# VHH binders against Bark storage protein B (BSP), part 6

Target 1, 288 residues: Bark storage protein B (BSP), of Populus deltoides (Eastern poplar) (Eastern cottonwood) (q09117)
Amino acid sequence: AHLRLGLVFTSDNNERALQDSGLYSPDSEDSSVDIAGRRFHSGTLNGSSIVYVKTGSHSVNMATTLQILLARFSIHGVIYFGNAGSLDKKTMVPGDVSVPQAVAFTGVCNWKKFRSEKGKLVFGDFNYPENGENLLGTVEYEKIKMFSPSEAPKEVFWLPITKSWYNAATEALKDMKLRKCYSDECLPGEPKVVFGSKSSTSDFYVRNKAYGDFLNDNFDAKTADTTSASVALTSLSNEKLFVVFQGVSNVAGETSSNSRVSYLASYNAFLAATKFINSIPTPRLACE

## First folded at step 1 (VHH)

Design c04 (framework vhh_surovatamig_d1)
Fold by ESMFold2-Fast, scan of step 1:
Structure c04 (fold): chain B 288 residues (1-288), chain A 121 residues (1-121)
Amino acid sequence: as target 1 above (288 residues)
Amino acid sequence: EVQLVESGGGLVQPGGSLRLSCAASGFTFSNYWMSWVRQAPGKGLEWVATINQDGSEKDYVDSVKGRFTISRDNAKKSLYLQMNSLRAEDTAVYYCATEPYDYIWGSYDYRGQGTLVTVSS
């Protein structure tokens, strides 16, 4: 068997970007396999052998689909591309691509009674007594337990991107030109690739500016999404190389979204992923 | 200034016991997961044990399960490692750390000066 690269993404817009590129060629008419209602496609992307799959959004869909991919196919490593929201306009704006160095779950928490000494986030008052105590209490962020074949389980918060692939991505994508326009609509500035950021993953969308500011101020997180930490945890648990490309589609806390900008973000993330894939050495054949 | 100060190491015979202590200062100790990591002579760092903020969750490397016990006292800002049935392979410098040594945590990754444990055969 031949080792392939696993290419994963969540949405129809991400799949559309791949299809619109014209760079994907299926191995044959029968090159797709349906497993647990998910369709896995075997083919080449600009000459590189891949298996790609649309996972659905949020952490459970990503983890389940990625584990099926890694268990049922001979995968050398995992490349994720998708969309994210910016938590800091000074570092990233819509159309940009983030290549994070580390990702964390910020949606796994312990909800404490008010007056907790250990809390990191205190909700404002909501149905509280006239005396002014906050009845909603505090939220304390939790580490998650990571399992792997070669070592004992351990508790982790920040999940590091594979060092060698992160470094390869920084070299491959420096000075990369991203797509600025879709049809007659163009981004106001030149989109760019931003390296070395940290990313926040939760199963809720960060649409609240105060919470986005909290994540930036307290965790130095620059992007938020619903999947990247799930990609990281599943890949690390299987001891597989991985890298993440996030197209910035919005700024956390802004009231309106633009579907064309979301598509451009998807497309730019796809372009970055493709350039990375074409820059790494071809995986060796497995003889058995 | 963040400080972690380990103590309790020494020379012990195989089958013996030692208790390591770590005194923490300069940060809110009760908010952090804490770990013990070790480095044997001429080897890399090895994670040994981890404990969560309130002590309700503990984990160990397989080679020390059933022999070592990690614990903490948040009021005293102290972390402990009780080591029983010591073996020659446990000989190492033991470090107190704010998290597993190979992962990024928030804005801080702290490790102390270490305490030497020698199991003589």
Scores: ipSAE 0.000, ipTM 0.110, lowest interface PAE 19.3, mean pLDDT 82

Design c05 (framework vhh_surovatamig_d1)
Fold by ESMFold2-Fast, scan of step 1:
Parts: structure tokens; C-alpha cells; sequence
Structure c05 (fold): chain B 288 residues (1-288), chain A 122 residues (1-122)
């Protein structure tokens, strides 16, 4: 028998990109199963055996769904594709695909000291002063405790992408052509794959330029999303190979995003994931 | 409800050995890392050793490395601490603890049992 690759993503745009590609073929028998309200699809992607699932956004939906996938299916490794915001428009812009080398949770923190004269956060009042900065206290970013079968629990901040799969992705995608247009809406430049970045995950969207700049300046993070560190933590915790492909749909702090640009970002991330999947050897349940 | 019951403590002379046991119930034992922590008279809790859910990985505080061995029997839902070459400084109440992830604090206080007293003296 053959191990499958787990293909995970969060949104309807991501699923639409997969469907619009015409590259997915469901298995002739037992092509889907519903578990905890989630539908897991078994089939092939351009000839490679996969299970795919739409997880929903944010850390808990991704972690919960991915753990079900890994517990209920024979999965060789996890491929994530999805959308992200750019934290540095000099390195990547909408339509580009980021292949990060490491991801971290930047939404887990201690909020240590309140400065009442700089802003006042009254219990149950999250936006005071309105239209101003909420300048409350000192935020210290926390490491995440990671559990795994083979190691004692440890505190980690940067969650590394599997080295062999990161290297394989870098080789497979180095000359890749991405999609520039959807209908009459076209990206202003040629989209590209960007390697070696660090990525920020939080359960809030980074749409404030000052905070985006802070993440870039202090963590060297080039993208922000709501899911990639959950993919990393869950995969590492289960000692599974994994890789992440992020389609850039917006720039942190910029006012508007377009649904067609978001779709192009999803589609380009899907194309990168597919090219990677097609570049690796077919996994087997027995030693190869 | 998580329950942990420690046993095996007692009075031992310096250089002696003791084996502590912990019987676990109320959770899927093999899914969780387990720890031993101790509290010496008049002092706070000190982590001693941890073992992964599978038993494949262990870690120890420096003062007990080479003297103590943590182990587990997942079929019996039991955790053990083999203590060799005991020293007066090892005198403490020893607690079995289920390792819990917690934001902002990492002490397994709510999941430790009643403890077992180890006294190292003549």
C-alpha cells in the first residue's frame, strides 16, 4: 500500500483554485469521508495520491482538522497552501508565493504593564481611545511548548519547515511561472516565488502598518497569516514532514484588497504546492 | 478526573536507593509526557525529570543526572523514578505530574498527586 500526502488549506478561495485547476481526480471508491463536520477527500492530484481537507481559518480550526487527518489517515507528510499578507513590499507583493523556512506564533504573549496615561483600556472597552493608538503596557512574545512522541516537551519560538522538503521545494520551484491574470484583472508585475522567509502567525489579521513594520524589523518576518504556525506545530508534534506555500493577497497596512487578487494568490499558492507534490517520490507504507 | 497516586518513599541512608511509583487514571496515559517534581522542606517545587508519552525521550535536572532514571509502563499506566546514590539534598516530597500545556505558567500543580516523602539521613 501507498502513503498519501495530506493537502490542507483554509478557505473557499483555496478550494476553488484546486477545483478550477482540473488536476484533482477523486478515487473511484470511498472518495470522501466526513469527520467532525469536515469532509476529507481521497484522490489524486496530477497523479499523486492525496487526502485534502478544507480546515477553516485561524489556529484552532487548522490544528484540530490537521490532527484528525493525521490520526485517521496514513499520511506521509503535510502540504499547506493558503493566503498571507506581505510585511515587506520590497521583497514580495500580491500574487507572489512565499516558501518560508520557519514560522512562529506572534500572537502568544504576556501583556505586563499598563500605562494608564498613554491610553486607558477599561474592562470590556477594547478601542479606547477611539481613533488613537492603544498604548497599553509591555508585550513579551512567548515560546510555545511542543509535545512529541520521541522528545521531552520543549519551548520553541521558531518552528522550522522540514529541511529536506524545504530544499526540495526550493529546487522544484526555482524557475516556476505563476499566474498573472484572472479574467481582466491582472497583477501590476510578474509574480514570483520567494524562498527563505520567516512567517508570523496570529489569530488576528495584521492590517496595521506600524505592527507589520514591527514584525519585519524585530522578527525578520516577511509574511503574516492565521494558520501556518499551527500547521508547523501540529506536524512537528506528530513528527511529520511538512511544507508551507503562502500566496500573498495583500500588504499589511494597505487599505483595499480585491477578491480577484485574493483568488490569484490562492491559485499561485496551489500551483506551487502542486509542482512540489509532483517533484517528490511517490510515498509508500513499506520502506521505499 | 485526573488522578495520580505516588508511592515508594521512605527513610534511606546516604548512598542508598529507592524506587518511586505513580499510578495514573482519568486520562489516556500514553498520550502525555509525565514528570517528577519535588519539594524540599521550606522550599518551592523543583522539576526533577520528564519522560515523553512513548518513553523514547527523557530529561533530568543537572543535580540528578546519572543517579536517577525515569521510566514508564504504558500498559500498566504507571510512572517510575529509580533513585540511586541518594544524597541528603534529595530529601523532599516527590510528586508525579501530568505535563499540561498552559499559557503564562507551566507548573502542573492541579494534576499532581498527594506526593511521597523521601528522607535521606543516617
Amino acid sequence: as target 1 above (288 residues)
Amino acid sequence: EVQLVESGGGLVQPGGSLRLSCAASGFTFDDYAMSWVRQAPGKGLEWVATISGSGGSTDYVDSVKGRFTISRDNAKKSLYLQMNSLRAEDTAVYYCAKVEYSSGWYEPLDYRGQGTLVTVSS
Scores: ipSAE 0.000, ipTM 0.095, lowest interface PAE 19.1, mean pLDDT 82

Design c06 (framework vhh_surovatamig_d1)
Fold by ESMFold2-Fast, scan of step 1:
Structure c06 (fold): chain B 288 residues (1-288), chain A 122 residues (1-122)
Amino acid sequence: as target 1 above (288 residues)
Amino acid sequence: EVQLVESGGGLVQPGGSLRLSCAASGFTFSSYEMSWVRQAPGKGLEWVATISSSGSTIDYVDSVKGRFTISRDNAKKSLYLQMNSLRAEDTAVYYCARTDFWEGYYSHMDVRGQGTLVTVSS
């Protein structure tokens, strides 16, 4: 009888970082279970008991998979590691690891009609619809309604990382050395852990520098991804401890990043998550 | 083991058509954005087209817009590139490539097949 830590990530490359580390040991040859097409692996990570699962990208895949994890396994808390894009080169660059203090959905919006036809998009300006009239308007960001067992539903924009786990991560990862090279590809500078940032989650990729700058300037968001806020909302809704580690794989609006740099970012996020996991005491599960 | 196996390349006359196929195995194909990329003789790798995991969003490089069509069949774990009105400049080795969700705000290619040669010449 023991509580496990839930380790969640989205991609095959995140899983490859975990496997390449040599730090994961399955409990047995039969220690994985398939639920709703998702495979949950029970084992140890450098001696700490975990269940890990690859969730797929974007908010719904993460939320659905994480809810299955929390409903079917005895999970003390959730550790997410994955990749993110930097929204501010002055704060962080590819290879760095972001440990945000808060995350928000920036893809849930009221899109208001322009007052004049000057905001009209011409046919072919975007994928859907390919014909007809589309008038761009102002974008109003929405708060998300959060449900939990102990509180009435409330509207929340910023979703805070668990204070105790954020503080523990800050202490555990202080002065942490990260990996600089993979094969013959090396980062130009020494990668570092960046604490206290805010992160933007949407189900679209922020590939536009102007929009990335907008998120940095108006929300003080330093990273963008497709999953961190869904980790936060699902964990908070279940009243579970959680923490997020984001490896910076690219910079919004730039195409200089490559698959080896993305692997380094994923690996560094994995290293940060592992050091955190090994820094917290293993909880004991009471029989009652 | 993750594998991507391209087929369908060959010699074709200018103005002709070819359909490339890519068979995927060793990963959850329906979870990944997929791309076609090409490398012409003596040149670097060039992105050609990308299709979202569901197939609903598609992008092309300008030089192939209106001529090439990317599609996928998630049940068969297959990616396709229908190439019409082929030009000498389309001569290249064509690679099926997986784009990975781990790149937070844009997709990058993390796995590529061995390629299939397309030669457009008289």
Scores: ipSAE 0.000, ipTM 0.112, lowest interface PAE 18.8, mean pLDDT 83

Design c07 (framework vhh_surovatamig_d1)
Fold by ESMFold2-Fast, scan of step 1:
Structure c07 (fold): chain B 288 residues (1-288), chain A 123 residues (1-123)
Amino acid sequence: as target 1 above (288 residues)
Amino acid sequence: EVQLVESGGGLVQPGGSLRLSCAASGFTFSSYSMSWVRQAPGKGLEWVATISSSGSYIDYVDSVKGRFTISRDNAKKSLYLQMNSLRAEDTAVYYCARDLYPEWSYRDAFDIRGQGTLVTVSS
């Protein structure tokens, strides 16, 4: 059996970045297989043997697709690339690539009633920072129960990226040049790779500045997305190596993402993932 | 598959001229910036010239500026390097290189696929 690297991403823009690169070469035979409505592609990425799949967004699509990948293919480890929103403009801006050290689910919570004397859920808008009444009640963030074949189940909040692969990524990408321009549109500054951040995952987009500030101030989270923690939980549950590359496409609470900037973010995340993949010794596919 | 095939090298006297060609296949040539990179005997790879996907941006290493001209023909999927006023220090194997990014302007990430073409400048 040949060990391959699993390359996963969620969207058409991510797949377009891979295809536009011209770095992917499908295997001469059996280059794709459809499983449960998902297409898995076997080939090489700049000479390294991979299986890639487009998972769809949000935690369930990612977890389900990644579990199929790990159960049906001989995968050495998982590389995720995708888009994220910045929660701290001083740390990273659109076009940058975040390589987080840990990720967490921030969308799994207990929602408690606000006023016990009324015994009712009080509806309203988020009023944060809370200088008055919080009309939506108390929200308590929950740990996730993690199952694995070799250990007893445990409750975890922060899901650590594989230490050896995180360290390998910091070494491989330390002086990396990222793409600044797409056609005639250019980023205002030089994009950079940012290491060591923490990332927030929820099944809703963080569009609200007050909530984004809350995540930065209270969780020290620098990016938000809808998928990275599901990559981490699924990989850790299967005891597989993994690493995450996030292209910053927007700043939480600012204007809607520009489609060209979003594509640049996807492309820069893809470049970081590719450079990392090509730094890892991996058995090449033999012709059989 | 991505293929880049260089040609046009040879032996030339100091002050002479050569035109290098690169035939590209297996990718959308018109979407990529292209470069010429050279390797002199006993030295590492040195970037020589870059041309953007449209041809609107062109850049050269200082030592060849005013002597070399990079150009492309997107319809023919071909890249060229016109080398004039050649010097002994221009002796090297010349490689055609695709950058790793469509419409990229940075010149330090190269995809070198071919065998190169040898240019020898000597009397």
Scores: ipSAE 0.000, ipTM 0.123, lowest interface PAE 19.4, mean pLDDT 82

Design c08 (framework vhh_surovatamig_d1)
Fold by ESMFold2-Fast, scan of step 1:
Structure c08 (fold): chain B 288 residues (1-288), chain A 121 residues (1-121)
Amino acid sequence: as target 1 above (288 residues)
Amino acid sequence: EVQLVESGGGLVQPGGSLRLSCAASGFTFSSYWMSWVRQAPGKGLEWVATIKQDGSEKDYVDSVKGRFTISRDNAKKSLYLQMNSLRAEDTAVYYCAAYEDYGWTLPYDYRGQGTLVTVSS
């Protein structure tokens, strides 16, 4: 096949969800390629031609792996599925799938000097605890510079998901049934797909409730992860279509290390990605 | 006590045929989509074929289309895979899997222990 969809994810749980589904078929016994210690698998996912790769977590692993994928393979567009934490338990809880409309880096900051004054604060300022003097100073969230072949470099904060693919995902998944149970263990509520949210990416995990609340209140971010904005930036820089599916595995600030819930979140994100992939036109088939 | 028990695997020559069976118990078989999935030596799981609860919809991976036929018998609570024109690439452990939803596949709710198919001269 000339054109394929790139399917990317970060973890062993994500790969296990793909494997456990039984929906992936390798093209041949030689259909995998190892590049820079990463294994790229060429095959079909429920009939749709893909290349999938496990990238590792955090911005650099995702960006480097995705750039290799886009440079070495004929990729029509990028589908990411993975795990995220909820920043708003009133809108989404573990087991749900978030389909964000935009993602941003919230870990790119200018950390100002203690007692610094009239700096310009943009896109959220963070107030540290008022119990005495805040020696950590003030942080300013920064835009990042985006390069692409067809446009002059520009500074961006929100990285929009491809409009056509976001719209296709909302149509394909509008009545989607998600997995509630793993064996005899079930989520307390019916998991659902949540559309139109914004997502926060940083290279640290948001496990602090105050910071999670800050991101929700000031950026309208509903999920936090370590990779989605890296997917967005790399895809946009290469002028590739992309879409993100996030399985909610925890709530920021709550104690949660449940392997079952993490796996269900991975699996539900995989199911959403698969339904989307099977709903869009098949990439061009290679002719002999 | 849910069980899926595959049978019918074995050693067969290229170009030969095998019929796999899966006997289901402990759940309402007629309410589930059923699939065959396989794992070749050194590879991950590969979906092979799916059949709707009532048998009205069937789908196959491209490499087996025209060679394999999936069918079911809800009265006998059994799933079948007729495999014709077998190739060395079809060598794998074949698993029977059950799904509760339709239109696209959910994660399988249940999977059997598998039956080995070896295609070799």
Scores: ipSAE 0.000, ipTM 0.120, lowest interface PAE 20.0, mean pLDDT 82

Design c09 (framework vhh_surovatamig_d1)
Fold by ESMFold2-Fast, scan of step 1:
Structure c09 (fold): chain B 288 residues (1-288), chain A 123 residues (1-123)
Amino acid sequence: as target 1 above (288 residues)
Amino acid sequence: EVQLVESGGGLVQPGGSLRLSCAASGFTFSDYAMSWVRQAPGKGLEWVATISGSGDSTDYVDSVKGRFTISRDNAKKSLYLQMNSLRAEDTAVYYCARHYQWELTSGDYFDYRGQGTLVTVSS
């Protein structure tokens, strides 16, 4: 007689963190359903009723899978946990968990022709904002159109996290102890939960320091990933509560972290999501 | 995926002994404290014993202290419960359970897998 919470994530490392925790118990009957090649798992997470699914990376996989979840299951709201890159190491470093207040698509662009006399983009050794001329033309970031049952379609750039759930997360995680070590590898500092940042979503990985700096300086974005804005748009379009937990696995433009640091990031994001899930009440299904 | 497979249960007379085993897979066994929990017919789950990841620390519910011994072999990824001086009240399904990784506590801070193994103490 309770609505379930939807728990979504993209990768095998995220699923391994959930499974390694030992906090998930499948339902005794009908504990999984396969829909469109995706496996949806029904059970409890430390006593809270959930449905979880591994979506695959990038915006389309997330949106498609999440829409199936919301259409086929009685879901009160959506909790996402996953990995992200830091765009500002003064704000957060690998092992930390980011709880953003808003997310945006930064990969939806209008790419204008360079030098209209030739009508052609020129590629070379110099990229914006790197040294030399920007030979790639101009990029204009686009707003995305959001549809919902109760409102006319509107153009939005920033997609806000549900205010009540964002506030509940800040309270529940205020003094949270995160995991510092996995096997014999430990983070150099104490990992922490960082609240109130903005996050960038694109279908490419931000590995370029100059572009990461651009996102931080011009959008005040502190993390980058491939899925969070897709979670936001799909949830908002269905008028569902949602919240995002991002484990920081690397810093944009620095060498990639080792696999243990990436796993710690996944695990810490999972711990934060679980503590939040166990802190919120789920409404009962009403009798009609 | 986490898998815990219990074995060693059976029928035993009061005062007898049994040794339960649990084979673990799908996680780094030595990183986790492990417990045995049981469920008697018509009753809720009861925590029985816990052992730390290293094996250096153990804890027991009062009713089994001096009778039961929990142990582990991290190289074999196996957990054991040696049960001596068994009583009718020890009749239950016994489950191998994994504790929360950020907390080493006795009691209810665990999840469990597998079907359990039935122990019946009866004459």
Scores: ipSAE 0.000, ipTM 0.091, lowest interface PAE 22.2, mean pLDDT 82

Design c10 (framework vhh_surovatamig_d1)
Fold by ESMFold2-Fast, scan of step 1:
Structure c10 (fold): chain B 288 residues (1-288), chain A 122 residues (1-122)
Amino acid sequence: as target 1 above (288 residues)
Amino acid sequence: EVQLVESGGGLVQPGGSLRLSCAASGFTFSTYWMSWVRQAPGKGLEWVATISGSGGETDYVDSVKGRFTISRDNAKKSLYLQMNSLRAEDTAVYYCAKDTYYEFSTGPFDYRGQGTLVTVSS
């Protein structure tokens, strides 16, 4: 039997993109199993053997579900597709797909004490006079400890995407045409795949423009989501190949709520993931 | 308060040119995609052109491709539409709109002015 690829995503919109594609075919027997309230689906995606699961949003749901996937199934590697917000409108706009080279947790931090009783801090020019207002210079962003079977635990901030799979994705997707329209509404420009960015993961949504600008300016992060670093940490801890595809659904700090663009972002990320999956060699159990 | 003030419309003969301008205030102009939308007599609103916040990406309705050019000046907080080779079918009131992820208009704040009338007639 061949090893399967693990396909993970968080939301109903992501699953709807998979279903609407018509490219998924469930196995004729034992096509799903429920573990810890989660449903794992075994089948083929455009001819490639996969197990897919909808994990739920945020870091813990992703990490827990992905660890179950890796512990209970014979998985060659992990492909994540999902939605993200753009932190830099010059590089990425809604409808685009980001293929980051590295992801980091930006929600793991130490809260520093005020030096004054009235909440006035002496650090950084981005501190505000109002108590509790955008005190980013007083937040100490932390490395996290990563465990793996083959080396001693280490502290890391940037979690690198598997180099071979990142390179394969850049080659497979370099001239990819993404979907521009959903129903009668179209994106103003041609959506594109953007490679080599860095991505920020936290358990809160980055909707504040000042914070989005801070992440772009200080971390060179181009996208923000709630899950990609959990995919990276869990995959790296299990020494599994992985790659991330992020459909850009919004720009941090802008006021839009557009379900059609969110669906297009999900669908474009799914198309990118599928093209990547079909570009890699078929894994074999005897060779893995 | 978001304000958009259109200008530059007028009467022009078929084959002529006009340049429309939109002065924006009340929001961070450079971070928003901007659009031109028109309404011909007795017709609904029709999207014409869109430009990204940086100006690096543009898109047009097929009927105006190669004839119209959308541009912006973020320092002046202004949006422009250069209209060449005008046709009778281009006769409409033209509105400047603050675009929200390619929604034509999400409400009254997207169309703040009276628009500017373009009449193409001999």
Scores: ipSAE 0.000, ipTM 0.099, lowest interface PAE 21.1, mean pLDDT 81

Design c11 (framework vhh_surovatamig_d1)
Fold by ESMFold2-Fast, scan of step 1:
Structure c11 (fold): chain B 288 residues (1-288), chain A 123 residues (1-123)
Amino acid sequence: as target 1 above (288 residues)
Amino acid sequence: EVQLVESGGGLVQPGGSLRLSCAASGFTFSSYGMSWVRQAPGKGLEWVATISYSGGSTDYVDSVKGRFTISRDNAKKSLYLQMNSLRAEDTAVYYCARESIYDSWGEYYFDYRGQGTLVTVSS
């Protein structure tokens, strides 16, 4: 038996993109396995052997589902595709696909004392000096402890995408044409793949402009989502290759995309993931 | 003034069918995607189905896929929801809604909706 690639995503929109593509073929009528309420599908994606699973949103759903995938199936590496918000519209706009070089948790923090003695909160005023007195206090971001079989536990903030797979994705997706229209509705510009950016993961959606600007200005993060750092931590902890494809569905702090733009973002992320999967050699058993 | 007026609701037996209609006025109907959303007794709003401005693409919540069909007639400025194989859990007030170009609260955002039409699946 050969090793398979694990394809993971969070939402019904992501699954719909896969289904609408017509590129997935089940290995057999009974090629699905249910584990802990999650359905794992074994088949081929445009000829490449995969196991795919819909994980649900947010870090815990991703981590638990991905750990089940890696523990129960012979997986060579993990490909994630999903949606993200842009933190910098000069770099990425809805419809674009981000291929980050590193991801970090920005929802693990210590919250220090209020500046104001009265304890009055002004939401959206933390770490933004132009917006007056910061009544929320200072947020101190923490490194996460990473465990792995071959190394002592270490504290890490930026979780790097596998260098070889990041480079392979850069080569495979250069000059790639993405989908501009969903039926009769089209993006205003030509969507593109953006490489080398950093991404922010938290269990809350970044729809506040001040916080989005803070992440861009202070961390150089260009996208925000609820899952990518969980994919990274779980993959690295299992010493598995991984890569992340993020379809940009909105701009943090601005009016967000409509349902068609979110679907286009999902579909474009799926196209990028598929192009990458079909570009790498078929994984084989380690003893081969 | 944007107006959306629903009709076609009523009492129906489980397994029965109903066709909801929505008459739109006060805007260029053919330029907007349209949706049906519903609110069951004591519950929040749930998105049911969406149709693009041309009618070329549709989307449904999983619980109604294969049972409900959304359609539109741009010449008549009307939106429809054909509901087949109705179940007790489909009991709700159904609203016709106009899709916003952008949303601040998630993927399915509506800037206008009608007064609603009650669908009761019972017996």
Scores: ipSAE 0.000, ipTM 0.143, lowest interface PAE 18.0, mean pLDDT 83

Design c12 (framework vhh_surovatamig_d1)
Fold by ESMFold2-Fast, scan of step 1:
Structure c12 (fold): chain B 288 residues (1-288), chain A 121 residues (1-121)
Amino acid sequence: as target 1 above (288 residues)
Amino acid sequence: EVQLVESGGGLVQPGGSLRLSCAASGFTFSNYAMSWVRQAPGKGLEWVATISGSGGSTDYVDSVKGRFTISRDNAKKSLYLQMNSLRAEDTAVYYCATWGYSRDYEAFDYRGQGTLVTVSS
């Protein structure tokens, strides 16, 4: 009867943050539906009507799950929350929440031959060495084709977040206090919401400092994840409103965050998403 | 922003030598393979030589093998091309280039303003 907001995330830690919050209440009837092995949950989040689904990691799982959500449910717009790595520790650190203004695929490339007789193209475990050798040859980053019902197909690199929802998030979250401690463990600094960044999506994790520095220096990307551009492309292709909230769980090239810091990042991203959801008018299904 | 500034070109007689330099800034120089490319008057761009980020691997177009040597100094963020036994056919504007670097989706194949090498009697 009512238009709902779609809430999507990838992992068990993201779902645990939602469950631990105590803010989700399932509908009294038909509170879940299984479609193509995925479970879609219908309910309210702090009073706002939503459908949420855990998609699994990486671009294909997100795109396929989100397309099912948009095709089978009456969804007004899409809210993503999840984890990301920081590409610039001067801008953001673990526990912070990034609200990007644009996202791009940086894993869609044309690799050209390296012109060295000594060079070797190795597919599999690739390390982008700091001050080392790029043996993969030359990499050319490509635009992606975007299809939509109302426009001719076009080539795009940066996928913009919905301007109205980005602006609404900026206003709703500007004074937001995030969670600093989980159990007896606390972040060293006060976590904050960072707006206006650009984000990099690929189907590999950016854990190498040299590659993280490359993305920051050359694309002005401040975060890296495996899903946000997939959310953007799928939402834009369906002409749906969307917004992205990224909890920073690590810094590219530094020691991986402990499990509590990763959970705290998930929880802070969830809190930001929830505050945004509660700040927009409740969608209603028009009678005509 | 990425900047590449070439120098060292000039007029030289056949059989002579020149050393070209390229000063790089605005990116992590040691992470990128660097190349020298040239454009002869009225012709297209031709790749000349490439060196890996570490300097461990080099490659050359067949016409310059044994005559040209590409090298780099990562501490100084500089690329070099030592050109020996120069021929009239080597006359071109020489560009320092990094391939696979994209600032935006349209901004790839970064190269500098070039330095002119003229081999003539």
Scores: ipSAE 0.000, ipTM 0.095, lowest interface PAE 21.1, mean pLDDT 82

